# Designs tried in a protein design chat: VHH binders against Protein BPS1, chloroplastic (BPS1). Part 1

Scores and structures below are computed, not measured.

Target 1, 306 residues: Protein BPS1, chloroplastic (BPS1), of Arabidopsis thaliana (Mouse-ear cress) (q9lmm6)
Amino acid sequence: ASSISKLVPKEKSDILTVSWMKQAMESLCETHNGIKTLITDLELPVSDWEDKWVDVYLDISVKLLDLCNAFSSELTRLNQGHLLLQFALHNLEANSPQNLSKAQSSLDSWKQHIVSKNPRIENCRAILSSLVQTLNLPKVKNSAKGKVLMRALYGVKVKTLYISGVFAAAFSGSSQNLMYLTVSNELPWAQSFMEVQNTMNAEIKNIFLSDGLTVLKELEAVASGVKKLYPAIQQGSIDPISLQPLKDSVTELSNGIDLVSKEVDCFFKILLSGRDTLLENLRSMGASTLQATSPKKAAGKNYRGF
Below, numbering starts at 1 at the first letter of every chain, in headers, positions and changes, except where a header shows other numbers; Kabat numbers aren't used for antibody chains.
F, E and O are the ipSAE of ESMFold2-Fast, ESMFold2 and OpenDDE, as the mean of both directions, binder to target and target to binder. V2 is 0.75 times the mean of E and O plus 0.25 times the DockQ between their complexes.
Where letters were taken out, [cut] stands.
Atom coordinates printed by the task and the answers are left out, and those that the model quotes come from them; centres of patches stay.

## First folded at step 1 (VHH)

Design a1 (framework vhh_7aqx_2)
Fold by ESMFold2-Fast, scan of step 1:
Structure a1 (fold): chain B 306 residues (1-306), chain A 122 residues (1-122)
Amino acid sequence: as target 1 above (306 residues)
Amino acid sequence: QVQLQESGGGLVQAGGSLRLSCTTSGRTFSSYAFSWFRQAPGEEREFVGAISWSGGSTDYADSVKGRFTISRDNAKNTFYLQMNSLKTEDTAVYYCAADRGYYSSLDEYDYWGQGTQVTVSS
């Protein structure tokens, strides 16, 4: 409950920032690591899993890996634009007609690069829609441990889908990727999630109504800074003081994208590791180390984030 | 929602000049690249000229290079096509068009104006 409430930043201006995206992705890494710990604490060996639990995990994980690949490709694309910005700033500092012309050409190229479509991001809508269709709280009749696991996985799936939808919306510039999830009222965190979703979606919709180049705050700050310089470039005279805000914005954007990229990579590795471990245990024909692990007495730790 | 409206078309004699204007529904103007196209009866629509979102880059069809100039005025949410040394073969309906300059848009699929007739008499 408390982990999900942290998705709403203290200030509205921090919604749809690369800073928020870094924190949201970091939160997903923590959540998915928590599932790994819960599975261990429950001492629920793979041989005791019903086929439906295995299928749920494998289907979700492969689709989430595809989303991570899409997000990484977009972050890499945005970082490639950084070279154009650095070249432009170098030429703006030289402040000669030839250098100002080169700077303008580089900034024009950067804008075209930023607004170009990424097919992998376009495909996120289909992946998200597919994942939403599988958003069901399974009924587990014969296993108390299985019920705890399935409820925890449901909560993780809801959080992951919502955050992934925000990422897809931000990167595509389309509100069509924004999630409007309904969750079971049986769960103690359901009301907290609905409040987070309603609060975030209201502000995100407002940001999408802006006339900006992008919906990401740090990227839009760079775009706005670029736009403000064009009259000075046309006049052939740049005030050195007027360049500092753009330099600061470019640095902030670059650092932010790097941090988000590292968290997406971390999430990808967590998903891949979990999937590989499960598949290897299934292939061991009952001779896996997990199945042979000595059980802990009084296992069944309760996690407040689930 | 973005709407494009041409003006300035009309009848002019060969060797004369004409200035076309295209006005837009404002707020997204500075984010867009703009283009002019033309279509003579029974022919395909052809490219005439384009201007980048910054105004720093322009491109023209070979048939109009040196005679036509595209420009934009962000303060007026308007862009222009200055046509000099007009020839009878320049007779066509001229259309203005906008290319998206951002991921998110309030625009519909139709980014074209309705067209304005230019007739050049010998």
Scores: ipSAE 0.000, ipTM 0.154, lowest interface PAE 18.5, mean pLDDT 77

Design a10 (framework vhh_7aqx_2)
Fold by ESMFold2-Fast, scan of step 1:
Structure a10 (fold): chain B 306 residues (1-306), chain A 124 residues (1-124)
Amino acid sequence: as target 1 above (306 residues)
Amino acid sequence: QVQLQESGGGLVQAGGSLRLSCTTSGFTLDYYAFSWFRQAPGEEREFVGAISSSGGSTDYADSVKGRFTISRDNAKNTFYLQMNSLKTEDTAVYYCAAVHYSDYFLSEDDMDYWGQGTQVTVSS
């Protein structure tokens, strides 16, 4: 999690945007791919892991897969709203009383759609709370390579939990999903993480205090554009040029959602690939090394000792 | 508040059997791996057996392998140590211990929670 400082955008106005979310999820994908490289560099093959570490990885990864599925479901739901916006824009361009009435109805339906709750997103709080319970930095006395791996995995977990909390807060419209993580002060990146968390959380709370339909910048831009058109719709006359800002906002939102969705799918696939590799490695050990892996433990582990 | 409480210790003759139980409170078992340790009079505490957080994998000290079996019942918030073919050398205070399953390097020193211990005495 030494790359976490790169998640702070240069402008505060870029916080809680689909653009930032795309970059944050892309960063998680890079981080989780990096741990595979670290394991290789440390020469710690999966066959040397104790069963409990395997169980830890499998249990944590299934919860992360559930978060990815919740995020994908919300991105799909928001994208379904795009059809209502396209129908409204089509009717606004026709600029007849009948078409303006259809546009008004479609925009009202879109507002109801956007403020409706997604049960999968509501369940993210429970998943995140469960994952936080597993967050600790164990003491390792006799393994330099193990200490490096343990600290790297701890950093990955801190970063993953924080970013997932921001996603859950953004999608739920509730600050209760926002993480307030404490990290061990012995880690060289601890101060940088705390500064990032404090800066991001302060601005996120300010956004939640603002009076808007949503907390996501691109989504709120569409909502604002819709609101500006209501007087003209009620007057029965729309200037075609006045529709361009809303069209631009709708396009920006749609493109942003697609990019975030792609990165969430990539993260999901990385998690699945890691699980598949681990399970296949275990099956290969059972088939080809069964006698060699009789229950002896490394001397450096104070667990069994022989 | 997280607590572990052992039960089932006592006096038994060599060749006999005992089942130790460890009941947990203040947390759900799904997030924890469990271990049994023992300490004989005048000796250091030693590992006896462990069960993984999920998946049912177990590990044992060579001195007890084939005689002792560790198991868990998450619905009852309890885990067990079934001790068969007991020897006088098995006489010790037995401790249950729990650790967050996020811990990647488990040793006695890395255990998060400990029970108070239960005495097992095996007579010849």
Scores: ipSAE 0.000, ipTM 0.117, lowest interface PAE 16.9, mean pLDDT 76

Design a11 (framework vhh_7aqx_2)
Fold by ESMFold2-Fast, scan of step 1:
Structure a11 (fold): chain B 306 residues (1-306), chain A 121 residues (1-121)
Amino acid sequence: as target 1 above (306 residues)
Amino acid sequence: QVQLQESGGGLVQAGGSLRLSCTTSGRTFSSYAFSWFRQAPGEEREFVGAISWSGGSTDYADSVKGRFTISRDNAKNTFYLQMNSLKTEDTAVYYCAAGRYEFSTDAYDYWGQGTQVTVSS
C-alpha cells in the first residue's frame, strides 16, 4: 500500500513513458510476491479464508491474465515496427535515390503500423469495467489475521487496477481507460492513493491534450525524428549527421519496449502461479467443482451456475 | 487546441471542379494528420481522403480515387481537397478533421463545422 506513492515519478516528463511502465509493472510483481510472504507470516492457511474471497480472487486473476495478454500483444506489435525503422535507417545511410525511395516506403509502413488499432487493447475497457464492479473491501468475521490479509489484498487490487488502467490508456490512445477509483477511508493509505491518482490523472490528461502524435514519450521522440527527415528524403538527399538523433531514439524505444515486455511476462507468470496454487489447494481440500468451468451436468441434464 | 474552418463549398455543375480549403490554428499544424469526410442527407458520415502528418502518404475512398486530390501547405496552415469531375452523388456537407491518427474516423480529435457542396445535373 505504502509503495503506491512511488508510482509518481520525480519528473512530470517521465509520466507515460516506457521507462515508467517498466517500473510500474516491476512494482506490481513485487507487490504480488509480497502477498505470499504475508500469508506465511500470518500462518493463515487458505482453508481459514472467509466466504467467497476465493471466487473473487479467481475471477480477478483470470481477467488480469487477459489484460497481460493484451499488453504483451501491443508490445510485440510495437516491437515489430522496429524492423521497419531499422530497414529505413539502413537505406537512409546509403543515400541513393533508390535507397531513399525504399526508406520512405518503410517509414510510411511504420507510421501506418503504429497508428493502427489493436483489437486486444480495445477489449481492455470491457475487462477494466468488469474489474471495477468487483472492487469491494470484504467484511472479515471473527479473525484479526484474516482482516489484515483482506485489507492487504484490497490494496493490491486497487494498485493493480489503477496501473492496468494507465497501461490501457497509453496503449489505446484513449483517456477513457483511465481509472477514477474510490477507496475505503478506513484504510490508512487511502489518502496517499487518492493523491497519487489525482496527480497522475491530471498529468495524463494533459499529455492526451498535447499536440503529440502518440502519448508515449519514447515513441513520440521516434515519430518526431522521422518527421524531420521527410523534407530531405523528398528532396533526394540526406545529411548523415541528422540521422544520429533518430538512431538514438529508435534504440531507446526498442530497449524500453523489451524491458516492459519482460516485466509484463513476469507479472503474467506470477498471476498464473498464484492461480494454479490456489486451485491446487482447493482440489486438495476436496472442494466442490468451481462454476468457472464448463456447463455442469446434474441429474441427467446440463445446468450453468451463472 | 486546434480549430478547423472549411471554405470553398458551393453550387457546381456535374463535370465541374471545386477546391475546398481547411484552415487550422498555426502552432500544431505540422504535427497532425488531416482528413476530409462528407455526409449526404439521410446518410452516415463517410471518409473521403486523408493526408499523413508528414505529407508522405495519402489515402482515398474508392468512390473518389482518381478524381479528388488531398494536399497540405504547412506554411499557410491550410490543407485542401481538389475535387474534379464532380458527380451529383458528390453532393454533401464536407467536413475537415485533424488527429494524431491517420485514416481512422474514430481517432480524429478535431472537426470543422462543415461546408455544403451541391452538384447539379
Scores: ipSAE 0.000, ipTM 0.144, lowest interface PAE 20.0, mean pLDDT 77

Design a12 (framework vhh_7aqx_2)
Fold by ESMFold2-Fast, scan of step 1:
Structure a12 (fold): chain B 306 residues (1-306), chain A 126 residues (1-126)
Amino acid sequence: as target 1 above (306 residues)
Amino acid sequence: QVQLQESGGGLVQAGGSLRLSCTTSGRTFSSYAFSWFRQAPGEEREFVGAISWSGGSTDYADSVKGRFTISRDNAKNTFYLQMNSLKTEDTAVYYCAADSTPEYFLDLSSYEYDYWGQGTQVTVSS
């Protein structure tokens, strides 16, 4: 039950980290699971939704699945670099001319791998721009339950878009994916969200101004450690003890990427489950309409997984 | 669409305990986040504590942490503030509040709650 406000790190330098990304994605998983509970509690099953809201949900969810796919692809790509780093570290430990040459080649391959562009991440900007265009608080006529649900869905969309924008910016190395969202002033949480967004965005922009290989703290720590080794490799003089900080950074990065990957997978499964539940309920309703029309409020309640 | 009614206020000696109750008369009790605020004479209203709609998250003002506990009973459409080790500084009118848009996005103390009770007086004497 972490909130996005709790995810603002005490140290500003921790804002663009795989550690923060893990926490943010975990928060999204919990938030989206909460919508399933809310729908059940409100007794507002999918059968009571207007066709246009169903279509909006399906469109939004498929775009979110595409974002998850892009993020998972990038995390897999970054983790593939781990093998190159492990091979390099093993050869640096051996400290012979032949092994140092192998280490140098592996580190060069890793650097090239890390700076290469991921087309799926580049596509995130178009997806995010499309989703931002759907940021409107719908008017719900004479339905207190519908109003509560629409307000909740709007808040979830704002949170999801903001966090996704941060992920896209971090993975693309481009601030163009960073969101600057405006929310309806009538909502009680609007001011609090704007303050969180302003604080996070200011620090993210500062990190993007740094002269580094990447904007992710743990990845940049590895890149910096690698850069410091090049002169020593050229001189053929590697102190095994001086390798420990890089080994620690490599382990931290690998563990962090694994944790973020698990949370992205969780979010993907939640979205997919929600879509499947909605589509199955729509199929069931279609079959039922072939029978005599009568109010079946009790029978149509209690939708799961969405 | 909810109405809130506080009860359980009164006079208590310092070091004593009180339990405040807030009963709701609206629908969808289980979907609401709930909080307690207080206001002493001549002071601004301050946050005391809150509980999420799932009951999985609680938040407290630093001045009451370890002494006050918020809880909810969905079966009774009621939520509570258990106040222990009361101090004279705890003297205030206590208000219960509800928010219809539960989100993990914001800290519970950051909510601008939609619905408010009329308040109940708590007086702690030395």
Scores: ipSAE 0.000, ipTM 0.148, lowest interface PAE 14.7, mean pLDDT 78

Design a2 (framework vhh_7aqx_2)
Fold by ESMFold2-Fast, scan of step 1:
Structure a2 (fold): chain B 306 residues (1-306), chain A 125 residues (1-125)
Amino acid sequence: as target 1 above (306 residues)
Amino acid sequence: QVQLQESGGGLVQAGGSLRLSCTTSGFTFSSYAFSWFRQAPGEEREFVGAISWSGGSTDYADSVKGRFTISRDNAKNTFYLQMNSLKTEDTAVYYCAAEPLYGSSWYDESEYDYWGQGTQVTVSS
């Protein structure tokens, strides 16, 4: 089952935060590991799947890996901005005319860096649209275990697409990446998902209407702190006490980005491992089929009666 | 919005060949698996052949294996059924169908939400 209700933050101020993104990505890692356990419990080895299921999984997994790579590239880009902020803060502490000039130059460079578009993040829209086209609740017949697995995979896909859409929206600064998914009412978690999606999307839209450099809360706190320093830099006098809120915001953003990066990397490794396991099982199945000499175990099935 | 249209049917002599085409619109062609079904006079509709989204996997009804080949052309949003060594028993209305990637079975007619109108194939002795 998807624990989708855990994605709703207790405070609306936690929506579009690096903290929430860490929790959401961690939740995806748990969900995808849960599918491995379910497959084992149902005793449905991959070698028993129809070829089309294998093709579906391989296509979906490569698209999800592309999304992870896009997210990792953006997190790396934001960390490059952190170095400019640290250099600026160091020069602001020195409080000489030469150092204040260097600080202003670094803050100007940081602002240009943050407003720059990442082509990989822009490409997320096309990837997400492609994945949405594959979102269908399977109509399984002649397999009770297959029905349980397919319905579980459908729920995982819904959760993965929604969270990925929020990440793409946060990193692109565009609400066009937000998902508006419809879920069949026959699923016990459908209403809970629709409520989560409606609540999250409403608040995210409100954040996009706000005046600011970015929609990501911790990054906007840094941007706001930088903006407040410009008059003091122009006057040539920096109060050390006035630097502390920006230092705190910079540290919070850096730590948050690191945690999100670790969870994205974890998710990437889970996807890659699943893909590698499937490909290895296909190779092993081919070798076993060639070596199999038992008529009973290699007996074909007649599908005429379907 | 979604449309599937067959072409290439007609009258052919036993032992001859025909190529059926199914042209599609209104969805992302590369994200779908495709199949052909047929319905002979007075009989139920039956599975003929299928091709996966990647083109890497195909399957056929036992009665047509070795004679029929399914293929797809993503650039043209079209898929095909090459029918060789035709028999009088192959006389039927042939339907093309599209199944989304998360469909459960190529062999179950109810898994296909998108269907063509059908094209008549008549094999004379």
Scores: ipSAE 0.000, ipTM 0.139, lowest interface PAE 16.4, mean pLDDT 78

Design a3 (framework vhh_7aqx_2)
Fold by ESMFold2-Fast, scan of step 1:
Structure a3 (fold): chain B 306 residues (1-306), chain A 125 residues (1-125)
Amino acid sequence: as target 1 above (306 residues)
Amino acid sequence: QVQLQESGGGLVQAGGSLRLSCTTSGRTFSDYAFSWFRQAPGEEREFVGAISGSGGSTDYADSVKGRFTISRDNAKNTFYLQMNSLKTEDTAVYYCAADLFYSGEYTEPSAYDYWGQGTQVTVSS
């Protein structure tokens, strides 16, 4: 529950930043690793699940992998814009009429690149809507351990869907992807989550109402810096010293995108590893039915999951 | 900081051509990216085409792609929409729009700070 509260940054201005996205995705990786530990502690084998629950897990995990692929695609697309910015900055430093013309062309291309739509990000809305339909707290009969596990899995789903919705909203530039999740009042963390969701969503909506090229703080800082260069380029003179703030913003954005990409890749690997472990455990069950000497263990801490 | 004025609208038969012009006044013309939007009776304002500040990039709505061409003439502080193979469904008030950067998304009317008054285009069957 406390991990959900940590999603609210101390400063309002830190909402919808690449820095926040890195921390949010890192938090998801920790949460999903924590659930593996809980499954081990409770000693509940996946083989005790009904076939329908196995199918539900496999369907959900495929959809989460698709979301990770969409997010990685967008991060790669944004990072490709970095080359246009580097080329523009190089030409601005040369400060000749031909180089200023090349710089403006690169900046125009970068702007068009940044505002262009990514079909994979647009498809996130359909994926998220499908996942929301699976957001039910299962009733577990005659198992205290099963009840603890199902409640924990439900909490993980809520957190995963909310964060994924924020990512989809940020990358699409559309508030339509922002989640308004309803959670069972019976859960001890329900009120805390609803408060976090309401606080975050209110601020995110305010950011979407603001006049900017993008809703991501670091990207908007670069866009604002680029916009300020147009009058100077047209007048035919650039002060090289005045370029340093934009260079710093471009570096900050590039580094931030790389860190988010690394965390998205980490989350993808955790999801894939979980699927591999489940499928391996299911395949081994038939062969182990009459085996008495070497009970199987579901997962180790250091499995790869490629 | 920039003011926009459309011209070139009118009545044309289906299959015909029209060229719309948008003349700007105010800041340096080349500072701005430009777009054309249209609004048919009873409909909302929709994107038609856009051209970047350098003129190096253009984009068009699927419904007009291949038939319409956007261009700019920095020396005349004017940008154009060449409309070929006109259809009755192209009937609308056409607006030109400008921004140094698109405030949000360039296909959304809310992204633009500066707008012209509009010019009527009527395509008869």
Scores: ipSAE 0.000, ipTM 0.134, lowest interface PAE 17.4, mean pLDDT 77

Design a4 (framework vhh_7aqx_2)
Fold by ESMFold2-Fast, scan of step 1:
Structure a4 (fold): chain B 306 residues (1-306), chain A 123 residues (1-123)
Amino acid sequence: as target 1 above (306 residues)
Amino acid sequence: QVQLQESGGGLVQAGGSLRLSCTTSGLTFSSYAFSWFRQAPGEEREFVGAISWSGGSTDYADSVKGRFTISRDNAKNTFYLQMNSLKTEDTAVYYCAAGTSWYLDSYAEFDYWGQGTQVTVSS
């Protein structure tokens, strides 16, 4: 719950950055691992779950996996653009008319590539909308442990939806995916979350109002660097020293994308593992029930043989 | 805790104007996107217009573009639908809606709804 406050970076200029996205996704991995620990500590068996809650969990987890797949798709798409940038930089360093022409063509291809829409990112709006419909603090039967777990799961859903909304907004270039979630005031972390959401959303709005090819800081730095090179390329002369800022921006973007991709993959694996564990526990319960229907007396012991 | 209440509906002649208001309580008004929907007898609920949480973006159904204007007043926790050049086809129950996310074109995308206000346009 306290990890939510860490999502607000010390420097407001770090909002809507690939660096922030890496930290945010890492915090989701930590949060979802924490839920498994909480379930273990409460000693709440899966057999205590009503069938409807199992179905709800499976539906929610599939939608979260779909979001991870959409985000991974966009990160892969952006990483494919890195090859175009590397090829362009190589040709700019060669500094001949033929090489400058190749660099220009490669930069034009890169610009077209990053402004193109990703259908999987566009589909995030529908997925997020569906998930928001399930965002309610449930009323549970007479179970103190169950109430603690349900409140914890609600907090996890709020954090997951908010961060996913920011990712979808950043990747789509549309503020329509940005979340404005309302949290029950009976929860001790509700005020902290609302403060984080209000602070982040205010700054994100300012970024969306600015002129640019993209809203991601590191990607916009590359785009700005590319734009500055066009007059020099057209004039047929590139100063090698003037290429260093763009090279630095390209390296920073590539490293950032790789780190975010790693964290998205980690989150996907945690979600998949959670589904597998639930299904395995349901199979184990079925096996135990079948065994209980046909009890047999033990036939003795043998400790020899290993 | 969250409530949305429509007002300003009524009977008006074709070519006339009405302004609908939706007063909200129990939510952080500046953090929400707002929309108007309508439902004519025997028809499904349809989108009319929307305004983003910042007020910087608006969208309208093709049938009302140029005639209707949506606006918001953060100081009064109220948002409006100014309806001009009303037609008999605009007769419907009008609903206001608030969403935690800016989504358009779908009734299911909004979290909170008003009870509706009747608008009748006579020929």
Scores: ipSAE 0.000, ipTM 0.101, lowest interface PAE 18.4, mean pLDDT 77

Design a5 (framework vhh_7aqx_2)
Fold by ESMFold2-Fast, scan of step 1:
Structure a5 (fold): chain B 306 residues (1-306), chain A 125 residues (1-125)
Amino acid sequence: as target 1 above (306 residues)
Amino acid sequence: QVQLQESGGGLVQAGGSLRLSCTTSGRTFSSYAFSWFRQAPGEEREFVGAITWSGGSTDYADSVKGRFTISRDNAKNTFYLQMNSLKTEDTAVYYCAAKDYFSGLTYDAREYDYWGQGTQVTVSS
């Protein structure tokens, strides 16, 4: 598993940035890929896994796929705003009364678009609450390999839940999605995690208290740039040189969203691959017996792309 | 949250058979993994056998492997220990135990959250 201390950026101003989100999601992809290597290195056969552990993993992974789908939908929605910004910038450069009117209308539409609610993001709170209930460190004392694996998986769950909570808070504009996880103090990294969580959460809450339109730094930079243009549009005269900072901010936001989207897609693929592997193993291990004991948890969801 | 009650203990001669039952109260029987432990006078509790939540996997102490079989009946909220070819060394108080989550094979009594009161098994020569 990756160091949890790397979640804290060097500057507090880098908290709740699209850049941080890209790095955090990339870190999750590395962490989840690393667990496959650990399982291989420990040479633990699937026949040594409890059926309850497999069942819990399938339930957790489908909920994580739902979170990835929600995050991907929000990133797509925010990126759709880029077209409104590009149209506005084009009309601002034309600098005629008719074009300035079109630009203002487009900017007003963009502002309304970014503050609108996404039902999939609103549903993240329920999903996260459900996932917290599955956060459990099994006590394995008679299997050295099992103990190493279970502690690693627990650390992965903690990291995944915390980062997912930050994403949900950022996208929803609500601190209600921010996680306050209690971690077993028998783990050597527990105190370090609690310190990271407390530091990050304190700064995130401070950002939520600001009078900005959004909590994401790059998105707020665009919103601030848009706000500064309204007096110039009202006066009927735009200085082309004064448009460059907004153009730069728009480009930075668009590129950042694209990078975060790619990392969310990567995480989705890793989760889907893991589920497919377990379902195949369950089929070869007498899935009819397991299915008689519990419902087939993976069958109901139809995930569309990424 | 779950209550466990053993039954089926008693006196049996060496080479005989006995079936222990453990009945549970609680709404989530199918979500628990179950084990049997035993304790002879003056000794610590020792692992006997375990069954996973699905019933698809079982494990036993080497001393009872091939002689004892653990099984579960979710419809009756009961699990069993079938004891065959009993030896005088099998004389002990037998306890059933439950936990709501498992990770790999475990024989440690400290892993189990719920315990029965015990049932005496005496094997005479």
Scores: ipSAE 0.000, ipTM 0.094, lowest interface PAE 22.8, mean pLDDT 77

